VH-VL binders against q9umr5. Designs and how they scored, part 192

Target 1, 268 residues: q9umr5
Amino acid sequence: SYKPVIVVHGLFDSSYSFRHLLEYINETHPGTVVTVLDLFDGRESLRPLWEQVQGFREAVVPIMAKAPQGVHLICYSQGGLVCRALLSVMDDHNVDSFISLSSPQMGQYGDTDYLKWLFPTSMRSNLYRICYSPWGQEFSICNYWHDPHHDDLYLNASSFLALINGERDHPNATVWRKNFLRVGHLVLIGGPDDGVITPWQSSFFGFYDANETVLEMEEQLVYLRDSFGLKTLLARGAIVRCPMAGISHTAWHSNRTLYETCIEPWLS

## First folded at step 8 (VH-VL)

Design x48 (framework fv_acimtamig)
Fold by ESMFold2-Fast, scan of step 8:
Structure x48 (fold): chain C 268 residues (1-268), chain A 123 residues (1-123), chain B 106 residues (1-106)
Amino acid sequence: as target 1 above (268 residues)
Amino acid sequence: QVQLVQSGAEVKKPGESLKVSCKASGYTFTSHYMHWVRQAPGQGLEWMGIINPSGDSTSYAQKFQGRVTMTRDTSTSTVYMELSSLRSEDTAVYYCARLGIPYSSSWFGEDYWGQGTLVTVSS
Amino acid sequence: SYVLTQPSSVSVAPGQTATISCGGHNIGDKSVHWYQQRPGQSPVLVIYYDSNRPSGIPERFSGSNSGNTATLTISGTQAMDEADYYCQVWDSRTYVFGGGTKLTVL
C-alpha cells in the first residue's frame, strides 16, 4: 500500500548504516518494501560518480518498473548527488519523494578524514590542484569538490557536479531538466552540526562566494537561471527544507526525531 | 593487465590526414581519460589533447585546434586521433596514454602508454 | 600560454644527488608530475602530484613543489637513471610538458 523506498548510501558507507532507518519506516509505514542498494560499498564509493550513476540506474530500473504508483528515494550524503543524476538521466523515472539527507548539492569545501587518507599532506586550500586534474576527477570526492576561490577551475574541470547543476553547458541539459522536473517532492535535510558537509548549507543549495560568505539557494545563478528546475520546483511548492541542529553527519539515518520530522511525512 | 595497443606506422604526403587508433584492454574503458601526446625526432613531448571515453568531451592543445579530432568507440574500447592538413613538421611518434589509476586501486600514479605510432610526412 | 622551463641537461657523479628543476609562474598552485624516458621507449611516470611515488619506483626518487619552482630529486644516482626527464602540469584545459632535461651520470 505504501510506495517502495530505495536507499542510496554515501562515501565509504554500506547498507548496514541504515538499519535504524529501516526500523523507523517499518514502525510508521508497516509493509513498505525498502531496498537499500549494496553497490559501490566502502572503498568502491570512491569510483567516479558517473560510473556509480550507471550502476545504480541498472539496479533501480526493475524496482521502479514493479511500482507503477511510484517510488521514494532516500539518498544520504554523496548518495544524494547520485540520486540527482539518476533523476536527470532517467527518461522514465517515477520518483515521488526524493529525500536528500545532508548531501553536498552545491559541492564540498572542507577537510575530512577521507580526504586526508587520500591526500595526507593536502589542505582544503590546495586540494583544487589535485581535484581539478584528470586524475583527481577519477575520484568521487573530487567530482563535487567546489573551491570557491577557484570557481573558474571548478567550472572547467568538474566532470560531474558542474554539469549536473547546469553550471557548465552539456548537450543533454534540456532533457536532464525535463526529467528532473518529474519529481513529486524534493526534500532537503541538513544542519549546522553535521561537521562534514562544508558549508552545511550546501545541502540546501547554498554555497560560499569568493569571500566564504554563504549565499542561499535563491541567490545562486543555477536557481536564478533555473538551470535544472529548482526555481520551477519551488514555484510548484515541491521543495521542502528541513534543517535540524544537533545532528552529526553519521546520525542523519539513525535519529528518530529527524525521521519523524523530516522523512516520515513524505513516505506515502 | 592493462594494455594500450596502437595501429602501425604510416607514411603520408603533405595535405593528407592521418587517423591513429589505440585499443585499450585490461580495465573499464570508460573509467579513465585518454591523452594523445606526440614526439618529433630528437624533440620533447608535446601534448595534443584529451578525450573522456564515457562521453564526447574533448580538449585540444591550442596549436592543434581546428586540425585534430579525437573520438572513441566504446563497443571496441578504441580511441582515435585524426590529424588533418599534414605538414612535414607533423613527422613524429604519436602516443596514446591512459593517465590516472584503475578503479580497483586506491592509489594514484598508475598510467600506461601505448607503444607509439611513427608517422612520417614526406613528399 | 603556460610555459614550463627545465635545464636542457644535468650531470652528476654516481652515488651523488641529482636535482632537476621545473620553473613555471605560480607552479606551486598546480600539481606537478614527472616522467622518465629512456631512448626508444615510452615515458614512465616517476612522481605524481608533486611528491608521490608510483608502485615500483625506487624510494631515491622524490619531488617538491612551491612558489615558482618544482624539483625532482634523485638521491644515490645510478647509471640506470640516465634518461630524459619531463615535468608536466594541467593548466586551463591543457596538459603542459616541460622541454625535458637530459640526465647524465658520469
Scores: ipSAE 0.006, ipTM 0.412, lowest interface PAE 14.2, mean pLDDT 87

Design x49 (framework fv_acimtamig)
Fold by ESMFold2-Fast, scan of step 8:
Structure x49 (fold): chain C 268 residues (1-268), chain A 121 residues (1-121), chain B 106 residues (1-106)
Amino acid sequence: as target 1 above (268 residues)
Amino acid sequence: QVQLVQSGAEVKKPGESLKVSCKASGYTFTSHYMHWVRQAPGQGLEWMGIINPSGDSTSYAQKFQGRVTMTRDTSTSTVYMELSSLRSEDTAVYYCARAEIPFSGYYFDYWGQGTLVTVSS
Amino acid sequence: SYVLTQPSSVSVAPGQTATISCGGHNIGDKSVHWYQQRPGQSPVLVIYYDSNRPSGIPERFSGSNSGNTATLTISGTQAMDEADYYCQVWDSRTYVFGGGTKLTVL
């Protein structure tokens, strides 16, 4: 029957946020075993992303081992970055569809209520002073802060995103690329009305240059160098792009039309 | 508290094999890569290789490829470094050292106490 | 293969500022980490990512990295700072250490 689905939530989130998604899956693919991982919920989602990767890895190993036909991942917001790293560090994952639901794959550079609550006096222009410090890198949101005006600091100080994107060299890059390339489909979902992910094209591996002009995935050095396999996946026909307007950040997992258009087709 | 405890000093003859252990505690063993670094008497530090304890994947410095093997035992939270075809130039203190970031690493945040290995005829 | 060059020794009087250089081609484009090794002991991380200090390391220790030279600076040098100091970078295939600098506090 249907392959099991593993769901990884986002910043300040929990399994409760996915109740509508689970209803949709049950309606269209009855009998699917869906596991929403209740790790790093709420304030625990602020823990460093590498710590989260370790915890989620421990949780997914037995699920993958029990599913010889493979599994699907649905990874929301910050959770999409956890899943990116998970697929790179696991030598034996059997993920078919990796569905990235409005995740800042190239990083975040925008003022949000989350940042204002955590760092009340900070603007996006000065957050680099906090995020690119050792203290700042102990917070998940700073692990993917990507200030296009301080790219040298991002490349030097990012303990997570610069490494998994191959933007800074790493001893494990070849193995991480090999592991990531085992994925069957990379399904990228996002849109202009998200309101949180900035630029929204980060969900499709696009990002700002130094003038805050968005360059799409195919213009990124990470793609051109094929640092972790994006160019290879695209050539293989394994990348699916599913942009949708009219959806706010907290609605991606609860919009039926989005589910039917972008998610449902990839849940064999 | 993170601790890396290594096996005791050894004396070996040329042509023999060396196997040093490094027992980790105070953190999740499978989450941090482990390095091996050696230091000949009065000399500097030399990187030998790295092991991923979760998947047993390894990467070795070119100088040691073909002679070094790194393994782990998750039930005892122990990493091993085996060096074969020993020569007098292999006399050194051998250190295990933890990579600073889970599943990654650019530097070594915790070091074992070192294991002195003397290779003499 | 990438090479890091350190002076073999540096001598300072107690209370004086010691500077230890680490030379490498375009080393300013790399992240430099520094280790202190006292006689008979294992190395201890004192600076990571060019200029950051781990918990427990005195504020007297600082680092910088630009162009072709990274520098470890120890202000108000004390007898306890007497040790060998190693710089270290990652370079495309391996972890590279400098040759080490013996700091003597006379």
Scores: ipSAE 0.006, ipTM 0.487, lowest interface PAE 10.8, mean pLDDT 89

Design x50 (framework fv_acimtamig)
Fold by ESMFold2-Fast, scan of step 8:
Parts: sequence; structure tokens; C-alpha cells
Structure x50 (fold): chain C 268 residues (1-268), chain A 123 residues (1-123), chain B 106 residues (1-106)
Amino acid sequence: as target 1 above (268 residues)
Amino acid sequence: QVQLVQSGAEVKKPGESLKVSCKASGYTFTSHYMHWVRQAPGQGLEWMGIINPSGDSTSYAQKFQGRVTMTRDTSTSTVYMELSSLRSEDTAVYYCARGSLPYSDFWSGMDVWGQGTLVTVSS
Amino acid sequence: SYVLTQPSSVSVAPGQTATISCGGHNIGDKSVHWYQQRPGQSPVLVIYYDSNRPSGIPERFSGSNSGNTATLTISGTQAMDEADYYCQVWDSRTYVFGGGTKLTVL
């Protein structure tokens, strides 16, 4: 029998986006219990990420408790950050595969139509004025806004990403690292044609330096310091990198080749 | 300036197929889902389906399953709606309409509408 | 097969408040959008996500949504508001429109 799968959606999203993914799982792993969490759907996805983590935590606890052999997480876009925090704050999670599907793991710095819709008069170059305010931190997208030209502001003002990545010290950091390291596999998926996640390498823990040159995961301080366990996971053989070209942001959950190549092998 | 421009009026016979185009301009074509909605003379609005221009994925209203096909051409920023096996009851104004939330088909209102394409099906 | 019900017509005198209802089972748990359609024209989004106004829509348009009824309210109704009004929700796999309400200003 297959382990249950829990799916966490992204920004302005809902369970409906995963209808094709559910079909693929049913075809290749018949009998798998798949729960797509209908929390913080649509506009509610703008709620602060720590609020979302609390709600998703309450939803996943009973699912994990019923599956002593473990569960898999598939977490899409912003949902990948929710899952990062879940794995850190839960002292008793039993997650085998954490499949991060085009999620901005090191943050977001891009002029997208999301940004134009939410803050129509702002550009990525000046959004830091809004996002790094107390008011801005009440919006999920600002919780992972990572302006490489204002890194000091990001480190001091980010109420979520800087803490979960261990870029700013926190009393619970040691416990969060210990909890995260219980994960069996960290499967990272993303690609250059995503068009939303900027830089796309953020899905693989790469990110811009001050000159907007992308530095990959192994060159990041969070990796080098092993702040939340990336270096330990890589040494353990637990990190899987699965980049794929030709896939746009809203197609990761509905591309059969992507599913067969990057997701299916990790759904034991 | 966001605009949706549809193809011109059509007269069809029962059993024929209809293909309406909708050309988008003034925004990133692949960032918004596109809906097709029709309105029979003197009747209300009826949702037909939705297409994701970036992923080419579609979802159709149950009533039109098997008869409707939605496609897009990213090089021309155009979406198409094809309806086959036409009946006189398919006489309507057909609209394309942009989903208001970028990158989402969920909860989205339709903020920009094409001018409509009148299709008359008669023998 | 979710269904939205609207009154077929509502009449109001100029300057008075018009209210148009949209009934649906637990509609208060859904997001309601409202469209105005003047004769011979395309629909125009006038309210989105229950109570928000798009740019260019007069502040006399407002919306609410609770329980089994969503309401579009037009204060100080003008002759130019004479139109058909449609409510719309997303339900699982479909986008559902109400049957429409003809607002007559006389």
C-alpha cells in the first residue's frame, strides 16, 4: 500500500488546481489516499504565512497520526514555504518525501502580474518600502519578498522567511533544524520557463547576490552554515534536484512528463 | 490598455462547427486565465469553460463536454473556442473574458470582456 | 450543480436605493462577483470578492454576502444604472451565474 499524500496549494490557489495531479497519482499508485487541503484558498492565501502554518498544522496532525508508516507532502509554489515551516515547527511529523513544486525557497524578487495586481503602482525595485513595513508583513507574499539590494532590511523585517531559513537567529532554531532533518527526502522541482518564480533557482535554494547574479545552494550562507540542515541532508543523499525546462508556473501540477520524471518516483 | 478583440459575426447551419477567436493585448497573455461565456437572445450568461494560456490546460462546463474545444496561440496572444455539432439552440452572443486574478482560475471574477461574437444557427 | 437565484426584476425611483439579491446554499462561504450589462453591451464587473469595487465603479455600488444571500446595493440610483445584473460564484469545478435581474429606474 502507498503512503498517504497531502497537497498544499499556492498563492490565489485551491484544491481544484490539482485535479490532473490526482488523476496521475491514481493511475500510477492506485489506492493512494490523497488529501488536498482546502485552507487559505483564493484571497485568503494572502494571510500571513505563520497564520497559514498554524491552520495547515491543525489539518495535517490527524492525517499524520493515522499513517504511522509516514506521509508524503506535495507543496506547490507559496505552499512549499508553508511546508518548510511545518516540517520545522512539528516535533512529531512523519514526512517521508517533501516534494517542493516550484516554490520560492530563498524568496522572490520579480516583476510579475501578481505584483501588479496586488501593488499596481510599485515596481520590484521599490516594493521593499511596503513589504518590510509591519503592515506589509501581514501579507504572505511580503513574508518571502527577498530584495537582494536591501538585504539588511530583509534580515531585520522578514517575519517568516529569514527566520525559517536561519538567516536571522531565533531561540527555536536548534529544534527547528532537528525537526526538519527528520524528513526522508527533499525533492526540489522547478525550471527556467516558470515565468513567476524569480529567480527560478530560488526553487533550488539558489538566489541573487547584490549584483543580481544567481548563486546556487552550495554557495549560500544558509547552506554553508547548515542553518536548518541542507548540508546535512545533501551529505545524507536526501536532496533530489529535478529541473525541467518548458513548464510555466501554472503547469507544474498538470504536466504528465513532469509528474512521471520528478514526482512519481518519490511516492512510495 | 487591456483589450480583448473577438472575430466577427457568423451564420452557421445545423451540424456545422463554430470557431471564435479572441485576441488579447495590453498585458502578459500567459498570466491570466481566459473564460468563454455565451448568452442566448433574451437569456442570461452561461459559462462554457476556461483555458490556461500558459499551460494549455482546459476545463469545460458539463453541458458542453464533448462538443467544445478551447485552444490558444501564444505567438499571436489569441484564444479560440470551437463548438461542434451546432444546433439552433446554440444561437447566442459568445464572449471571451479575462480572469481577474493572475495565475489563478480560482474565485476569479472576469474583469475584461471582449465585444462579443453573434452566432446565428439556422437552416 | 450549484444554483444561484435572483429576482427577475427590481424597480426603483431615481435617487432611491436599489437592492438585488442572489440566493445560494451557503453562498456566504463563497466569493460573489457582480456584473452589470446594459442593452447591446458586454458585461462590466462592478463588484468582486463580495464587496470590492473595481477602479472606475462609483462608490454608490456596494456588496455584501452572508449565510444564504448575497446582495448588490446601489444607493442614489440613476437612470444610467438601468441594466441587467448578474451574480457569479466559483463552485468546485464550475463558474455559476445567477439568472439575472433587470433593474428598471422609473
Scores: ipSAE 0.159, ipTM 0.705, lowest interface PAE 5.1, mean pLDDT 91
Fold by OpenDDE, second read of step 9:
Structure x50 (fold): chain C 268 residues (1-268), chain A 123 residues (1-123), chain B 106 residues (1-106)
Amino acid sequence: as target 1 above (268 residues)
Amino acid sequence: QVQLVQSGAEVKKPGESLKVSCKASGYTFTSHYMHWVRQAPGQGLEWMGIINPSGDSTSYAQKFQGRVTMTRDTSTSTVYMELSSLRSEDTAVYYCARGSLPYSDFWSGMDVWGQGTLVTVSS
Amino acid sequence: SYVLTQPSSVSVAPGQTATISCGGHNIGDKSVHWYQQRPGQSPVLVIYYDSNRPSGIPERFSGSNSGNTATLTISGTQAMDEADYYCQVWDSRTYVFGGGTKLTVL
């Protein structure tokens, strides 16, 4: 039988957004138990990401317990960060495939409709003033805001991304790394035509340097220091990169070709 | 080696103000939030407020808003809590407590506590 | 305001398992921390994020959190474990403590 699949949605999403994905899974892997978690839907997805991690943990623990052979995670957009954090704090998770579906894994630094909605008068270049405040960190979007021009503020004020990345020292860094490394495969999906994730390479742990030049995963300090296990995962062949062009952000979970190419192979 | 050392016991009269200090050592002072928690005699723990690592932002429990002020001095690694308009009900042991994770106190709780400062308010 | 409910007292014989509950609406969706306070002493963090032990805390201390109840479990309870225990959560920028439970080791 196929391992259960747990789906975590993105910002302003709900389980309904994944109706096509469910159809694809049912068609190609009949009998698969798929659970799309309806937590923090809609505007509630703006809640602090750690709060979300805790809520999702409550939901996945019983699912994992009933699946001793393991489960797969499909985590979309912001959900990908939630899942990564979830796997970092859970010392007993049994995730085989962690599928990060167009997630800003290395953070976000771009003007998007989401940002405009939350901060109508703020531009990307000024958002650090809000996001790196205690007030700003109450919003999920700010929890993974990564301003390359204000790295000091990011490192000191980011209450989420900087911690799960191990970019800031904390007492749980070693344990979180150990926990995260329990994953069988890390499947990174994204593409240049996403239009939301900025830079789109963030889905592959690439990101801007101080000159807004995009560097690859292997050039990032988190990789070089193996702060949360990327280097280790790569070394053991556990990281899969699946870039795809021609897919907009809101279509990653509904594209059949993408599913067959990047998702289905890891649903065993 | 990480420790918080608070100022000594105080006796106050109603209407006065108290100011308790909490000196931190053994860690990067500017990396952790600091909480203040009090405990009335024979009662439970009561959260008063929190101050961020830089000291430029505070959040107080609604009960104490308008009466409490938290500050911190980076140069001396000391956090202060001032409570004004004291009442007999403010008689308590006051604790400073460090957030466990830097810039993420919400996540790991309060891992280091001061020894407490007894404040007695009596007419 | 969010409220945490603890039993006022729990008694256990030495060597037996003590269980202290902390009730709260959907507390399973929150991170629960537990503190031990011996008489005349400052509180000590014994469990953080539902089930994690800080360094120096004995393995006999464990925690769980699900649904509407978080639980602190002390296996092989010792005399030194006699103390007040408090659960704590974060809710909308407020840190909430339970009323505390006095654990007596008989």
Scores: ipSAE 0.007, ipTM 0.490, lowest interface PAE 10.7, mean pLDDT 92

Design x51 (framework fv_acimtamig)
Fold by ESMFold2-Fast, scan of step 8:
Structure x51 (fold): chain C 268 residues (1-268), chain A 123 residues (1-123), chain B 106 residues (1-106)
Amino acid sequence: as target 1 above (268 residues)
Amino acid sequence: QVQLVQSGAEVKKPGESLKVSCKASGYTFTSHYMHWVRQAPGQGLEWMGIINPSGDSTSYAQKFQGRVTMTRDTSTSTVYMELSSLRSEDTAVYYCARVGVPFSRYDYSLDYWGQGTLVTVSS
Amino acid sequence: SYVLTQPSSVSVAPGQTATISCGGHNIGDKSVHWYQQRPGQSPVLVIYYDSNRPSGIPERFSGSNSGNTATLTISGTQAMDEADYYCQVWDSRTYVFGGGTKLTVL
């Protein structure tokens, strides 16, 4: 018997995007109960991430309660950040595998078409002016905007990412770290041809320095300080890195080879 | 400048198949979902389906399921709509139209439309 | 099966306000988009997400959506506004179009 799987979608997305993923799971793990959460769909995905965390939390509680052997999370794009926060705020989660599909775990700093649609007159170089305002922090995309040229503003103004990454102090940080560390496996998936997540290494906790040179996870202060448990998880053997070339942002949940290589092995 | 350019008018016989092309330019082809919508003479707009040019995933209106196939060629920034087992009721102008919000197909407006391809099915 | 109901035609004098309704069960909980189609031409998006205007669409076009009715309003209607107008929503994995309203400016 397989543990239930809970799926959390991304920005401007909905449960309808995961038809192929559900087919793959049914083929390889028949009988698996898969719940694709149909909350914060479409434009509602722009709501502040803490609001989304609260709503998804209410939805996952009864699912986890019915599965004493544990559950798996598959969280796509922005949804991976929602799941990061869920694992930290829930003192009773029983997540075995947390599978992060191309999620900007260290943030986003890229000129993508959805940013141009949302903020037509803004470019990545000046978006910090809007995102690091109280008004901007009411939009999910701004909650993980990480301008490497204005790191001081990011640390001071980010109401979400800087806090869950332990880059800025929070009263709950110790409890959040303890809760997050209960996860069985942290499976990180992403790749150079994503085209949206910038830098793509953000999916593996790498990110730009002030010169826009990518520093990998082990060079990040968040890792070195073990702010929310990455160093402890890596030492425990609980972090899995599965990069794959040739996959664009909207194809992570519909590529069979990706599924078989990076996801299937972690759905016990 | 965003532009969608469709293939030219066609005359078909009942039982044949139709393949219409729509070439996109002026934006990142793989960033926007593409719809196919048709309009019979003097009638309203009828949705046929949607394709994700990035992943080649598709979703079709139930009425056309089993008869329609949507594909794309990323090297030429072109989407295709093929409709088989044609009948006279398939006489219509066929449009491709871009979803306005990047990377999403759900509950979104169609901001740019092709010029339309007139298909006449007659015996 | 979700259905959008539009009047088949609306007639208005030049300079007057035209209103075109789009009826649907709890349509106020959905996002409504409006298209203008002049004879022999492709549809043009005139209102998206209930009330937003694309660049290049005159300010006299506005939209609203609440309860069971979405409305397209054209103030100071001009002869160039003569066209068929279609509302559109997403419902249950399907894009649904209204039947269209022919606007005549007399």
Scores: ipSAE 0.040, ipTM 0.624, lowest interface PAE 6.2, mean pLDDT 91

Design x52 (framework fv_acimtamig)
Fold by ESMFold2-Fast, scan of step 8:
Structure x52 (fold): chain C 268 residues (1-268), chain A 123 residues (1-123), chain B 106 residues (1-106)
Amino acid sequence: as target 1 above (268 residues)
Amino acid sequence: QVQLVQSGAEVKKPGESLKVSCKASGYTFTSHYMHWVRQAPGQGLEWMGIINPSGDSTSYAQKFQGRVTMTRDTSTSTVYMELSSLRSEDTAVYYCARQGIPMSSYDFYMDVWGQGTLVTVSS
Amino acid sequence: SYVLTQPSSVSVAPGQTATISCGGHNIGDKSVHWYQQRPGQSPVLVIYYDSNRPSGIPERFSGSNSGNTATLTISGTQAMDEADYYCQVWDSRTYVFGGGTKLTVL
């Protein structure tokens, strides 16, 4: 009787990363149909996010069609941004709980080993030169690179995050907002010991200002303008914030205490 | 200088248990997954399992499930691999190997390898 | 179970180009990593994610991966390149190694 769960993985990831999560769900909600999508695995996770959104959309349509009572989404890291876009572009989604596991919802600005592997001679201060080019926007990680010292370039060059967050105008903005607002619950999970997502408050729609001081969600222009529905969702009581210390980036899907505290309550 | 130093060679009897250690240095121990790979004499490389040193989450190859246990001690930056119910075909060099990208999930390469531990299982 | 197929041995004269194949069903959709192992020594990563070289690996090592075959190419082969070479991929629940190729330089 539990709603089906759809899982979307992150950067350089695959379905295998969620074996512990599947065990936890089976223990607390036996009989739940869980589908972990094996699309854009490993290196393919570097493909442009709009390409990934199209592929995941095609995969979730038949799953949602078979579950008229609704589905839940659990979306990890970069996968949380894919799910953000799915909820906006699908006129007919029936998602109840959207559970975002340590996803950079306002973007990324930090020196990580993923970026050093891909761009070994670049520091975070210089990466805007590559990411905000047409070539750079062909890589998923550049689609959510958000340099707080070059916010003008981010707003003009970001082909994904600036559009989905309503930070730059788009013809479909009104319908995207209407679609996103159909979600039952937006469950935000993240924490200070993640070590990859920078700033970690990006998982809760907080982000750096020009002085690298973090401003929380309620101080963001996208919230104040209600650009895609965050203020409306908060007013409905539909936003859940579940921060937890002591969890590294690769452990969000395999920590039992986190599961019981932040995920289990939202899997009706 | 990143280094993985393994415990010394062992001789075991069938039915006994093996426990090999791998001490890491030169990097943040909890930031990289650690693999265990073995190689029987004159044979190729065989993956045994992986451990996340930041937690205690593990994943084992199907062939070893039920016989292998991987653990870690963060105070000594050491990973352990224990293999029970030993058979003569478990004679091999056992390697620990670091996953190349810190804070990553499972689909990566192994960039630094320990020197190997020779284990001989004979009656 | 996913299987990677490598030739058991490849021979090349010094200075010539050696090619070592790694066959797998739709391997072009996977990421391939290559390791070099000299007798009595630990494996050494020489190529990762199909075509990238780690720091310290000579430029004469290169890789490619498409369709059903990944290839490790060693140009200007030297005596020091004599070793066993293993390809490796991740497949859903396990890390799969090829059987290994012994490269002889004579």
Scores: ipSAE 0.005, ipTM 0.465, lowest interface PAE 12.9, mean pLDDT 89

Design x53 (framework fv_acimtamig)
Fold by ESMFold2-Fast, scan of step 8:
Structure x53 (fold): chain C 268 residues (1-268), chain A 123 residues (1-123), chain B 106 residues (1-106)
Amino acid sequence: as target 1 above (268 residues)
Amino acid sequence: QVQLVQSGAEVKKPGESLKVSCKASGYTFTSHYMHWVRQAPGQGLEWMGIINPSGDSTSYAQKFQGRVTMTRDTSTSTVYMELSSLRSEDTAVYYCARYGIPFTEYSFGPDYWGQGTLVTVSS
Amino acid sequence: SYVLTQPSSVSVAPGQTATISCGGHNIGDKSVHWYQQRPGQSPVLVIYYDSNRPSGIPERFSGSNSGNTATLTISGTQAMDEADYYCQVWDSRTYVFGGGTKLTVL
């Protein structure tokens, strides 16, 4: 039978958002056990990402233990960063396909309605003043705020993304890299019409330089230094890139064509 | 309160093996990595390696590769450090120290240290 | 491999400010931690992540890290601060400790 699938939601989200995804999986892979984790829903998604990682870790351990053949992860938006950290901190994960749905893997630098709701007076150019403070780092969105004009502050203040990307030194880096490299496939999904993830290439480990010119994954120091294994995974043939135009941020988990093209082939 | 209690002093002959224990209490044993650090008489601190008590992962300093083994027993909340092929220059106080980052915290480096175990290697 | 350089000793009069340096190539790009060790005792973490104090460490202890030098500063130095101080970083695959600085308060 098919390996179990674990789904991790995003910012201001809940398990309800994945009802269409579950229908698609049931149609193409009938009998698949799909667990959509009901943790850190809605406003609780603003809790610090390390807190979310611990909670999700506790939830996935028994699921992975009961599936010796392995499991698949489908992780949406902010949830993709949670899953990145899970794969690094778990010494014994048995994840085959890690499917990242429009997740800001290199960070976020863009104004959205979510930011205006949470920080009404903030713009992308001044959010660094809030996010790179101890108070700001208590909010999940600030844990992956990556201002390319204040990279020194990002490197020193980011309590989450800079560490899991190996952009700042960490004593666990070697162990985190070893653990992450156990993943079978890293499936990256995103696109230019997302409208929330900025730059959209962040979903593919691309990001802005200091002039806001996007540099792709292979030009990033993280990749060149192989800080957590991207270069090794690419050489292994384990990275899948699946960009799709015409998909808005809230539609990645409910578009049938996207599912059939980018997700279905990786659910064994 | 957090406590790390190490085994008692040892006297060894060159070529023998050493096994030091470190029993943890006052926190969730599997939530923090554990370091081993040694200090030769009158010298500075020297890092030996780190172990994750929740799994089998270890990382050792290159100088000790092939001679050191770190293990744990979750039922007794104890970590162990074994050092083989002892030489006189292995005479030192050996410390276990808790790594300060649990899965939900952002604090860094060893934050609590055991009392130390003096190991003398002489013929 | 990566090397941290500390002065072997620093002397300060009671009530004065003691400054202990830790030199390393581009150390400002690394996270620096500081340990205090009194004779016959285990090390105690006094500063982590360049400038943060653990609970129980007096406010007179502070740290900074930029360029090629990290600094531990002890204001209003007291006799009880007399100890060996070690800086420490993570580099690639190892924790690296400085050689230690003996602080004398006379």
Scores: ipSAE 0.006, ipTM 0.436, lowest interface PAE 13.5, mean pLDDT 87

